VH-VL binders against q9nrl2r1430to1533. Designs and how they scored, part 219

Target 1, 104 residues: q9nrl2r1430to1533
Amino acid sequence: GGVHELSAFEQLVVELVRHDDSWPFLKLVSKIQVPDYYDIIKKPIALNIIREKVNKCEYKLASEFIDDIELMFSNCFEYNPRNTSEAKAGTRLQAFFHIQAQKL

## First folded at step 13 (VH-VL)

Design d22 (framework fv_erenumab)
Fold by ESMFold2-Fast, scan of step 13:
Structure d22 (fold): chain C 104 residues (1-104), chain A 122 residues (1-122), chain B 110 residues (1-110)
Amino acid sequence: as target 1 above (104 residues)
Amino acid sequence: QVQLVESGGGVVQPGRSLRLSCAASGFTFSRYGMHWVRQAPGKGLEWVAVISSEGSNKYSVDSVKGRFTISRDNSKNTLFLQMNSLRAEDTAVYYCAKGVRFYSSGYGMDVWGQGTTVTVSS
Amino acid sequence: QSVLTQPPSVSAAPGQKVTISCSGSSSNIGNNYVSWYQQLPGTAPKLLIYDNNKRPSGIPDRFSGSKSGTSTTLGITGLQTGDEADYYCGTWDSSLSAHVFGGGTKLTVL
């Protein structure tokens, strides 16, 4: 935790946002476009929310940051069948995240 | 061979400025957070400032805010501390130190320079 | 006063064990990783412990760290005369947005 970890969290979120497979994760899922999403997903989150929390120094422990990123991927796999473009993007981005997170 | 070498210290009168430099070698400088830590004669360690790996985030102790500026040039593997409006209480040995994490400015400091002495005459 | 509290001195004989304490609050030790440093006279500090209890390469296993709540301790077993030094704990303080050090503990090996 603490603010000394902020540059690593910021770097990682920026790398995630710039990744080709980030498109399902950039913003909260639209209730208008995907009306059943919020009936299935109880704790919605997206990279823009996580980035805001990093910028506001809301993560006290590295594990809290990691938990929010993992929640984001968990939501993707819970809502989207494994053969969808969203789930495939999530699988690749999660693998990328796991490699980068080892440096935290 | 990981190394940090400070320079730029000296003896100055109150109100004047100094710029400290820290030359890094033996590691990928652009991937680590960097710190300045000082130690007054006969006193303990006092953290001064940190800069993130890309220079996007900077933090400093309140007593130096508005007077000291930390910066880095990743193309030259060099860390800087610009010290303006120096006071007698700024008299110390100034160490640069590397963060232990790849991108992190935090968790602790695993490589330290030998220090450079700054003396502000009373 | 330092934000983190250490005893100013500790003494023991060669071969003995010492424990150096460091006390803080929830905004620093309680919620952040702790490091410990050794400073021999006239030298730069040397990292002994990071991430509460991990040793860098080259640090012997007779040095150990632990954290419980808002306090942390450095343990040194098999004391040697070469261990005479000042020891500092350090961590991030989330409320200050600054790294903080303890006031230091002078270890004397009798």
Scores: ipSAE 0.000, ipTM 0.571, lowest interface PAE 17.7, mean pLDDT 86

Design d23 (framework fv_erenumab)
Fold by ESMFold2-Fast, scan of step 13:
Structure d23 (fold): chain C 104 residues (1-104), chain A 122 residues (1-122), chain B 110 residues (1-110)
Amino acid sequence: as target 1 above (104 residues)
Amino acid sequence: QVQLVESGGGVVQPGRSLRLSCAASGFTFSRYGMHWVRQAPGKGLEWVAVISSEGSNKYSVDSVKGRFTISRDNSKNTLFLQMNSLRAEDTAVYYCAKGPRFYSSGYGMDVWGQGTTVTVSS
Amino acid sequence: QSVLTQPPSVSAAPGQKVTISCSGSSSNIGNNYVSWYQQLPGTAPKLLIYDNNKRPSGIPDRFSGSKSGTSTTLGITGLQTGDEADYYCGTWDSSLSAHVFGGGTKLTVL
């Protein structure tokens, strides 16, 4: 292959993907497994989509990148009650993100 | 008090139609997927169909495709199952069940009605 | 016929422990969350376990669930006569685009 250079956004996405609490966020929620998700969540997003946007240079400002990550967490908390494994993972991963995002 | 009440069951001849209703109360009906599950006499549970919270997505077991249609009216907090071309093998108690709102809940059905009996015989 | 395989019956004495198995494939148990249901004679099913191992409010901790690979188990400790019922596992099957139930296991407490 080639040399792959990681941007600051790509480095942060890689750290999020590697985090133990990333499992609810790695890919889009399946329409066939969770039939009511897309009735409730109108702007679905996941880390694989955000990473692709980073790789295609679609984020021009840190605020645009941060907005997509925050949308991902907002979707999680809108769909999942606070006592669920998804919401707990989301809370911990969001706290991790806020610490890392201070470097941007 | 969270409750589901089925109605519309009865005795019909093969080839006829029935429409089952399920009245929901005690929860925000429009936020949850809803299922129909049946149980033939002396047999186990068989899933029939599911409808998403706003009705945009529907799935059913292959044996009823083209004959049964699941629908909902969120303004009336009511779930429906339209059953056409009924066969003897459709004889069962039909339960409506509340589906998951939550990704982690999968297809765990936490609230069930008491059931309505459908008998298809000549 | 059943996509998920359960033993047809299990029995144990009061106070003992019993484990009910449910076996499937990657298209169902392997890649999806599993639920367990209790059906007392003449009644509607009741959710015992969701998300592989979680209990709804009101379900005693004597009931537990676990999932490993393409199999899941329901554990019941401190068996009581009131536990006599049919038990069903259930999950989504991605290949069928349908929810599937196991064939059911009749628990007898002797």
Scores: ipSAE 0.007, ipTM 0.628, lowest interface PAE 9.2, mean pLDDT 86

Design d24 (framework fv_erenumab)
Fold by ESMFold2-Fast, scan of step 13:
Structure d24 (fold): chain C 104 residues (1-104), chain A 122 residues (1-122), chain B 110 residues (1-110)
Amino acid sequence: as target 1 above (104 residues)
Amino acid sequence: QVQLVESGGGVVQPGRSLRLSCAASGFTFSRYGMHWVRQAPGKGLEWVAVISSEGSNKYSVDSVKGRFTISRDNSKNTLFLQMNSLRAEDTAVYYCAKDTRFYSSGYGMDVWGQGTTVTVSS
Amino acid sequence: QSVLTQPPSVSAAPGQKVTISCSGSSSNIGNNYVSWYQQLPGTAPKLLIYDNNKRPSGIPDRFSGSKSGTSTTLGITGLQTGDEADYYCGTWDSSLSAHVFGGGTKLTVL
């Protein structure tokens, strides 16, 4: 990919950030609030980190970008039981991502 | 109309106890970590303690460890600081403050109360 | 002493720009998000910058933040007399399990 792929990554991250269900994913989970998170989740990631990587042109392939987004959702479902508001938000946002990502 | 209002400050003698309260309104209190920050007369800001949104995790600065206890009552939208064995060095304006994002604590403080004054003197 | 180091004072004229520095270590600024606060005389602190470089709603774009390694800076452009205040950096310190503030910088507008 080229400059069009980088533009597409930025557009997709912006759409994810703007989505009503993005709130669990905007920033890294707090080490103060949820200290056991980092014992369970070995590769923490959030939309702010992914957006920074997009801005620094660190994604060379669409698959690398998609892998980071999917890691974010995988972490959510691994840590949060399915009946939590976090997991429900993650399920809806992931479905939205899959629809939007069809153009990558 | 996000607001925090501290109360419970006053003048007390060394070794006594005081309980500060912080009444929250205009936001979903149960979703945010809450902080206590103090400022001695003419001095800078000193962080005191934080409590997670659900109340399960608490951290405090070493100088108040074993003397101060942070707690919250989400049903009443109220944050507390129980201050035992008060010392002259605890004299300060005490601010409560809300963390910047849902379910976070320790990232930053976007809403502050006006403060309540605690004076420890003999 | 403060864990985070700021200059005690800075001064500049109206309309100029000023930069306030804040230095820490890997356990605080190096690995965690930084916030900046403004405290006008006799008032509570006000958040100017969070997450290293983001402005809350209502903060003018004259205020900016940046972080590089274990240091962070607050930039103020188009300096106004109403900017005369104390400025504090703040972040989480992972080794202390505590939030830490810089010692504060008094900005005087000449």
Scores: ipSAE 0.000, ipTM 0.575, lowest interface PAE 14.1, mean pLDDT 86

Design d25 (framework fv_erenumab)
Fold by ESMFold2-Fast, scan of step 13:
Structure d25 (fold): chain C 104 residues (1-104), chain A 122 residues (1-122), chain B 110 residues (1-110)
Amino acid sequence: as target 1 above (104 residues)
Amino acid sequence: QVQLVESGGGVVQPGRSLRLSCAASGFTFSRYGMHWVRQAPGKGLEWVAVISSEGSNKYSVDSVKGRFTISRDNSKNTLFLQMNSLRAEDTAVYYCAKETRFYSSGYGMDVWGQGTTVTVSS
Amino acid sequence: QSVLTQPPSVSAAPGQKVTISCSGSSSNIGNNYVSWYQQLPGTAPKLLIYDNNKRPSGIPDRFSGSKSGTSTTLGITGLQTGDEADYYCGTWDSSLSAHVFGGGTKLTVL
């Protein structure tokens, strides 16, 4: 892998944040409302954390950025059954991400 | 196949303690949040407490905070409710109940025990 | 005190349709999944509806749930004498960090 320009990562994160299906992913799941989440998900992550990492130049390779986005989706599908609105949103947003990531 | 069985209820005087147990079978106990719900004679359902699947997070109704403690032992498929400083208003049938979804606390309860009766009387 | 409001009683004849209402607020019904429970005299509660409108295996399609805004309803069609019971709505309350139940509705089949 090569190093990608941060402007490309930032643009993609902004597109994900603005997508209609981003609502389950914008910030970390509330520990007060959904305490079981943190029993199951050992590496919590959300778009606001990923965006902060982009802004701090913490991604040296495109694969590192892609891994964090995929971890976010993996967490969603591990915690949420397929019939939930969260899992359905995750499925659509992940498909959108895969299309956009091909441009990286 | 899937069942919950409560035990530990009884008749006690105000200020005493009781520990309720709930034995689970027929499902993967460690993957579900567990609730205690009570019902006073002739009254409706009142939620008491919940514990997350691995036991790291707990919530309870304000009227029992500082007196009741929910806990679980996943190796024994058992849920507990330690009830201290019991009051007349704690008199109820106590049910344990399983969450409907894996790893959830706030979605609902699909399996209920038959209940154990706690009577606090002088 | 009841956080969710249900009518105390409802009645109908065999074969008829009945609806039981449950009203709450944005912190509970408005933003969280709703369940409905049936309690026959002397028995533990039984789940009738979960995730607003889904039936567990073994619950007949005569029972249905719906949610609109901060209210939810349980519908029972083809009413039978065996449906005489207390019915409770329930949901998580995000402001209280607690599960809350309605006060219960006694269904009488006349």
Scores: ipSAE 0.006, ipTM 0.605, lowest interface PAE 11.8, mean pLDDT 87

Design d26 (framework fv_erenumab)
Fold by ESMFold2-Fast, scan of step 13:
Structure d26 (fold): chain C 104 residues (1-104), chain A 122 residues (1-122), chain B 110 residues (1-110)
Amino acid sequence: as target 1 above (104 residues)
Amino acid sequence: QVQLVESGGGVVQPGRSLRLSCAASGFTFSRYGMHWVRQAPGKGLEWVAVISSEGSNKYSVDSVKGRFTISRDNSKNTLFLQMNSLRAEDTAVYYCAKGTRFYSGGYGMDVWGQGTTVTVSS
Amino acid sequence: QSVLTQPPSVSAAPGQKVTISCSGSSSNIGNNYVSWYQQLPGTAPKLLIYDNNKRPSGIPDRFSGSKSGTSTTLGITGLQTGDEADYYCGTWDSSLSAHVFGGGTKLTVL
């Protein structure tokens, strides 16, 4: 816990942000551009929000951090059909996250 | 419908080997970490090993390191525990259990098999 | 010796409340989600509580979990004879890279 654990979370978020498949997850989906998104997705989240929570020391447990990342992927698969570029990017990035999260 | 069924237990002499299997059904096996937990006669639960959803990460209790190997075949929905150099203190009921999460550090086990008995005796 | 410490036994009357404690350290309970398990005689364990205080589908709200610092507690209200069982706490230990269980608590309903 504490500073050491937050440093690990920050490193992992940076690795996710830098990944080629992070593009659907960098920022919240625009209500103006995709109005039906918020009819379907009740708990929107994105990497910029998760990173802000890490930097503000809002995650007290590794599981809380992991749950927010998993919510992000769950939202992606709920909204986007399996054959979309968004869903395919999400599948690859989630697999990458699962490997990296073993360190937590 | 969600079930885990263990097999492969038996009576063996010290120093011998056994391979336990756990057949999973009713859930997407490849999405979850899987555990082996044992319980010696009249004793409490003792965690043995875990394998992550993709099989890339494995952890085990120190007393079995170098002797027991956990593995999985996601195409067959099957978890394995290869037990070598068995000792009398390995005598227990062995349960397979599904983790609540994909990774090996998953925090809980929500589905359990009925167990298979391993007796190490001369 | 178990890494997580539970009382070996607890007892209470039918209809009453009982609490079962589980004490650990910062590397286990303090830093990770806790689960609680019920084991009826001759059966496999059953998950009662996960993520500190959540119930799986089918577990009645008489069962509750809480975590404070490096300790966790299982609460059972409205005790029934069918609640007689062994109860185990469990969590991941980050320093051991291993899942750990408490030693178990035998609940007797008198």
Scores: ipSAE 0.006, ipTM 0.621, lowest interface PAE 11.8, mean pLDDT 87

Design d27 (framework fv_erenumab)
Fold by ESMFold2-Fast, scan of step 13:
Structure d27 (fold): chain C 104 residues (1-104), chain A 122 residues (1-122), chain B 110 residues (1-110)
Amino acid sequence: as target 1 above (104 residues)
Amino acid sequence: QVQLVESGGGVVQPGRSLRLSCAASGFTFSRYGMHWVRQAPGKGLEWVAVISSEGSNKYSVDSVKGRFTISRDNSKNTLFLQMNSLRAEDTAVYYCAKGTRFYSPGYGMDVWGQGTTVTVSS
Amino acid sequence: QSVLTQPPSVSAAPGQKVTISCSGSSSNIGNNYVSWYQQLPGTAPKLLIYDNNKRPSGIPDRFSGSKSGTSTTLGITGLQTGDEADYYCGTWDSSLSAHVFGGGTKLTVL
């Protein structure tokens, strides 16, 4: 833990945010636009929330950071059918994340 | 195979109540948001209400708030619209419709019933 | 009055192309997915386009959708007499917390 891991987490979150396929993950799903999302998804999360947690030093272990990113992708695949643009973006971004996460 | 069938329409006097039902078959009803849409004679489509897949979230158009209640029974694959304090302006064909995504009711409707007619007349 | 604005009618001959416009604002078309519906006389609406430009299974490729800013367009090529119908755009409006439809466009094929 500490400062060195925080820097690595921030760099990875920035790379995810800059990725073309990040659009479904930038902010929490709107209850107004998608009213049934929160009926299905018990632990909602998005890149802006993860970045905030990184900045507040809330991740004590790299595994906790990785778990939150994986939860984000898991929520995407649970809610969105495989043929949707959201699920396809999630599949590509998750593959990118798995490559980058090897550096953690 | 995939179909929605509405029932419960009729002719009723102003101030009375009706309950519409929509029977779903051919898809996993409990996974989809469901809508009610109405169309007055010679007029366009007007969205009425939506209910989330598990029933915890509901939205409706302002003109029916406090009078209409959308509900569902997933064990019976049935959607309902309870209509109280009916007005002449509520006269329309009422369609039930399924949301286009597994869980998202807000983005459009891909399966529609044939509609049930509600006439509010003295 | 409708929140989404469509022309009330459009006309063309068989084999021609038509476009039907639908204009809204940032709270609806600008920030949300758009769908298009066809309603033949005396029938329930049928989904033609969802997610701005995608066709459901069974909808021929002569129907297309596009979205630019706060407006969306339905394109129909190779017009057939069976295309005579009312056409509606629809989307979620974040400020109203409601789905909204355009007023409808009557397509006449001569």
Scores: ipSAE 0.006, ipTM 0.595, lowest interface PAE 13.2, mean pLDDT 87

Design d28 (framework fv_erenumab)
Fold by ESMFold2-Fast, scan of step 13:
Structure d28 (fold): chain C 104 residues (1-104), chain A 122 residues (1-122), chain B 110 residues (1-110)
Amino acid sequence: as target 1 above (104 residues)
Amino acid sequence: QVQLVESGGGVVQPGRSLRLSCAASGFTFSRYGMHWVRQAPGKGLEWVAVISSEGSNKYSVDSVKGRFTISRDNSKNTLFLQMNSLRAEDTAVYYCAKGTRFYSTGYGMDVWGQGTTVTVSS
Amino acid sequence: QSVLTQPPSVSAAPGQKVTISCSGSSSNIGNNYVSWYQQLPGTAPKLLIYDNNKRPSGIPDRFSGSKSGTSTTLGITGLQTGDEADYYCGTWDSSLSAHVFGGGTKLTVL
C-alpha cells in the first residue's frame, strides 16, 4: 500500500466515526456494562483501535483494513441478537461501509 | 460555558405557524445531535424530534409528522423547529436539548435550554 | 398512556432512601441505553444518569441507576429537601424510531 491508500483508509474511518450508527463501535465494549462480552468475543476491536492502526501505517493492504472493519461487524452480530439496537445500528453502518469501500 | 437558548414562542390561533430557534454556545455544535422536547401545562415530557450532527438524518413523533420540520444551521450554531398547522394539543413549553454523544441521535440529552412557551388558542 | 411506566408519586423523609421504577419493553429499555432526568418545579430538566448507570460531572453519588431486562430503577440515598422534583426515565425506542419518556414520578420529601 501507498500514500493514497492510507489517505483513503483515514477518510473512510472518519466517515464511519461520524455516522449516526457508529455508537456501538466507537470504543471497546465496557466490561462493566457487558460482563460476558469477552467470554464470547475472542478478537475484540473498535473504530478507535482501527483509526490508531491507520495512523501508525499498520495496514499494508486494503484487504487488511477491510478485514478489521468486517471483524468489528462480525463481533457485533455474534454478541447481539438481530433485534437489538446494537445489531440494527451495525446492519445500517455495515451497508454504508460496503458502499464506501467500493472507493478502495 | 455550555448553553442553549430558545426563542420564537408565542400565542397563535389554531392552523397557523411558528418557527422556534435555539442558539447554542460553549460546545462544538456541529458534532452533536439536537433534540426538541415539549411539555404541556401540568403534564410530562414528550419528545418531539431529533436531527443528526450534519443535518442528514431526522426523526420525529408521528403526531407532528407532516406538520413540524426540524432543521439546523451549523455555521450559525442554531437549531430550528418549523411548526405548521398548529393544534390546541401543541400547547407546551418547548425545550431544545443536546445529545450526550458525538455524531449520534439515539442517546439521552445532557444540556437543556430553559424553554420557550407556545400557546395555541382561539 | 406513556410507553414507559413509572409510579406517579413517591414520598419519604429527609435522610431516607427511595427507588423509582421504570418499565418498558425489548424495543426500548431492553435493547437501548437509559437516561434519568430531574425536573425541579418551574425549571428545565437536568440529566442525572446516562448509559444506564453513569453520572454526569456534578451529580452526587447519592443518585444511581440500574437496568435489568426491560426495567430500570433510579436510586436516591440520603434524601434532601432539594431533591423534591419530578423524575423521568428516557430511552430510544427502536420500533417507533423515537425517543420515549416515562410519565414521570413526583418525589415529595416530607
Scores: ipSAE 0.000, ipTM 0.577, lowest interface PAE 15.7, mean pLDDT 87

Design d29 (framework fv_erenumab)
Fold by ESMFold2-Fast, scan of step 13:
Structure d29 (fold): chain C 104 residues (1-104), chain A 122 residues (1-122), chain B 110 residues (1-110)
Amino acid sequence: as target 1 above (104 residues)
Amino acid sequence: QVQLVESGGGVVQPGRSLRLSCAASGFTFSRYGMHWVRQAPGKGLEWVAVISSEGSNKYSVDSVKGRFTISRDNSKNTLFLQMNSLRAEDTAVYYCAKGTRFYPSGYGMDVWGQGTTVTVSS
Amino acid sequence: QSVLTQPPSVSAAPGQKVTISCSGSSSNIGNNYVSWYQQLPGTAPKLLIYDNNKRPSGIPDRFSGSKSGTSTTLGITGLQTGDEADYYCGTWDSSLSAHVFGGGTKLTVL
């Protein structure tokens, strides 16, 4: 559970960030632009926070890393109706994640 | 009530096909990965296949790859296993099981059906 | 053969405690959450433990799970005759792209 796993987490986060459908997930949702988001979503997370946790060695197991990514997608589908551009981007990025997570 | 009900099992000759179905109720079917697990008479549990919540990702054990296809219809809350080119070693009780996560590698299975028996003729 | 290794059988008297071991590798138990299942004769498997050490609603606290490195253990205290069953560990194996189960352990309460 040391340096090899952390390198794999870094690679996967970089691949997610570079994906065309990552735009809803790069940073936390703006409270100014979406004021009711934080009334609905109680555990907000984004790729920049996950990347910081990787850099600080806060993930001890691949399952902990995967669960944070799962939380990010779960939040997207909880807040955004299925017909929105956010939910559609989330669905495509989630499919990509399922393939890439196989490396972990 | 949360439940899974399998159907479609039976006795078939080697080389034939069967399609198993699993009807889900009592939970939001479209949010979870779904598994097929089998158990040969007097043997242990053997995982067969999994499908992600939206159906985009699928994995199966190597011994059934190219012969078995897992699929789902979220509008009907139903999971399927298409079984082609059946062999004697496919004889087992086939269980439908709900994953604890939406993604295929999601670690555990918290709801199980009662199983449907598939016997490939001796 | 199973990818995860369990003893084939274990036995103890009513009221005693027993532990069932399950060993694997870094590609399965070492990196992933583990689950334990109970299968009573003639029935479907039932989830006892998920995410290494958590109990589903309705599972008594006599059942516990733990994980250390590439091994996991199911603990059962206050053994009852109704605990006679086959017990399986299970998890995802990232090298195989497959869910894997242990070979099963038959618990007999003498």
Scores: ipSAE 0.013, ipTM 0.710, lowest interface PAE 8.1, mean pLDDT 89

Design d3 (framework fv_erenumab)
Fold by ESMFold2-Fast, scan of step 13:
Structure d3 (fold): chain C 104 residues (1-104), chain A 122 residues (1-122), chain B 110 residues (1-110)
Amino acid sequence: as target 1 above (104 residues)
Amino acid sequence: QVQLVESGGGVVQPGRSLRLSCAASGFTFSRYGMHWVRQAPGKGLEWVAVISDEGSNKYSVDSVKGRFTISRDNSKNTLFLQMNSLRAEDTAVYYCAKGTRFYRSGYGMDVWGQGTTVTVSS
Amino acid sequence: QSVLTQPPSVSAAPGQKVTISCSGSSSNIGNYYVSWYQQLPGTAPKLLIYDNNKRPSGIPDRFSGSKSGTSTTLGITGLQTGDEADYYCGTWDSSLSAHVFGGGTKLTVL
């Protein structure tokens, strides 16, 4: 149901936020720090936005929640070269997410 | 052009082993989850296993756990299925399939190989 | 037996509309994206629908998908003889930690 799904999604978002490798994903990329980001990435998203969507009951299916998290990782790998700290953090956090998402 | 080509099938006796390979071309193999799906003669599709884009996460159907191991070599664009302790009920065409996205949950499979036949008989 | 239930067969005349149902539970269809596959005799499956209702490039708009609660439906309009095939729904199941397929539906055009 809605309440149970919100609780599960909230728990997973909290686990992601607390992970050591969450730092590139906590908030939207700054246009001041990275001016070309929004020219390259057409569907920006971050953990704070996903958490807000969970709190507003905007996810009706676990797959919709998972899709938003995976969009976040996809954006990271599209923008950042493989050898960057951002891409490496994204790779580790995504692996962690894949284990947790199995529960949904 | 995006393609998957399976190999390694054959006829084996119960209790023996086979290793299936799937050669991928035309896409960035290391970015996608990969699946093995089988189909017994005259039966429907049965999912066997999936491996994540970098190989760190794996899942398989309960009936093959402890016997089958999925693996990948991204440097060679190749997916593998090691099949040990084969049983008559493992007789099927084995398909290699590419996930539509790199994540495991909510997968669709958009590219399929032609399949390789495994027959387990005495 | 599969955890996703499809009718074993459906039939319709050329030009008609047919719908193929697939029923599951909250552990699968209720919480995950659904895909639909077409399999012609002796061939590998072909993806028709992904993410509940999206078509890959090259799939005609005669094919449509929909999902409501724990059930999903494949619709085929303007039925053609070339549509005779087995059709499968598929999704992830969290209780099994596995991808699951429906048992398949044979479509006959008479």
Scores: ipSAE 0.006, ipTM 0.582, lowest interface PAE 13.6, mean pLDDT 86

Design d30 (framework fv_erenumab)
Fold by ESMFold2-Fast, scan of step 13:
Structure d30 (fold): chain C 104 residues (1-104), chain A 122 residues (1-122), chain B 110 residues (1-110)
Amino acid sequence: as target 1 above (104 residues)
Amino acid sequence: QVQLVESGGGVVQPGRSLRLSCAASGFTFSRYGMHWVRQAPGKGLEWVAVISSEGSNKYSVDSVKGRFTISRDNSKNTLFLQMNSLRAEDTAVYYCAKGTRFYKSGYGMDVWGQGTTVTVSS
Amino acid sequence: QSVLTQPPSVSAAPGQKVTISCSGSSSNIGNNYVSWYQQLPGTAPKLLIYDNNKRPSGIPDRFSGSKSGTSTTLGITGLQTGDEADYYCGTWDDSLSAHVFGGGTKLTVL
């Protein structure tokens, strides 16, 4: 039952981490490197946090997992102008995620 | 502001085809899953099909499989339903609806068009 | 014929409270978020509740949703004549790979 779905979440997170466009999303944005980030983004998240939540069985529904991934992309587009390398990476990675997540 | 407008409905004889269109405006169309939902006269809501945000995944009810095809053109903000081999039982108002998320199981439809009527009669 | 079971009708007087039930199984309500829709006569459906208990902007707080196990409930307090409508629950069904709706409940305010 639930373990089956959690294994699918883990596989999907691994596929996202391996993607060439994952670099803006692997870890939380550094407050030292980007000091205004946390003034703009109120619900920060990254792939390492999502993976930890999967491993701790914190997602009760597939939709909760997908919501956290979508929050990650939403934060990227909120903070980064559309013409930045971060926003372009986010757009491609989100499209990849949408294809992979259809099986959830 | 956020709108969906259906078109392409009409009266057709059994065995013929229709193509429905749904024009979207006021939101980033390419980020959301899109649904077709129908309602026969005096009956309840019946889900027909969904297409994911990128068009890569499609699902439909068994009764329309092989006859109906859902598709989308993200460059034109338009959703389509190609309806072949129409039957009297396909007579309904067809609604276009936006999913609350990008995927098929988005768990809700937050924007609806006003519907287009399809009547299959001899 | 509907996968989710709702009572066909409910009735109450203006100002009263009513609850509309929706029952499913582990493959639908038990494993997925539930939404509720209002359909006024001659109009398209309108989303009232999503993600089990959240209201879209513009929906008054007298509408509420709750989920317990494989069942969900729509609550309406302070009933108004303008609430006369058909109400539908809806969710995804994992075993069918399809979105499913309840059969609908006609609310009469008299």
Scores: ipSAE 0.007, ipTM 0.683, lowest interface PAE 8.9, mean pLDDT 88

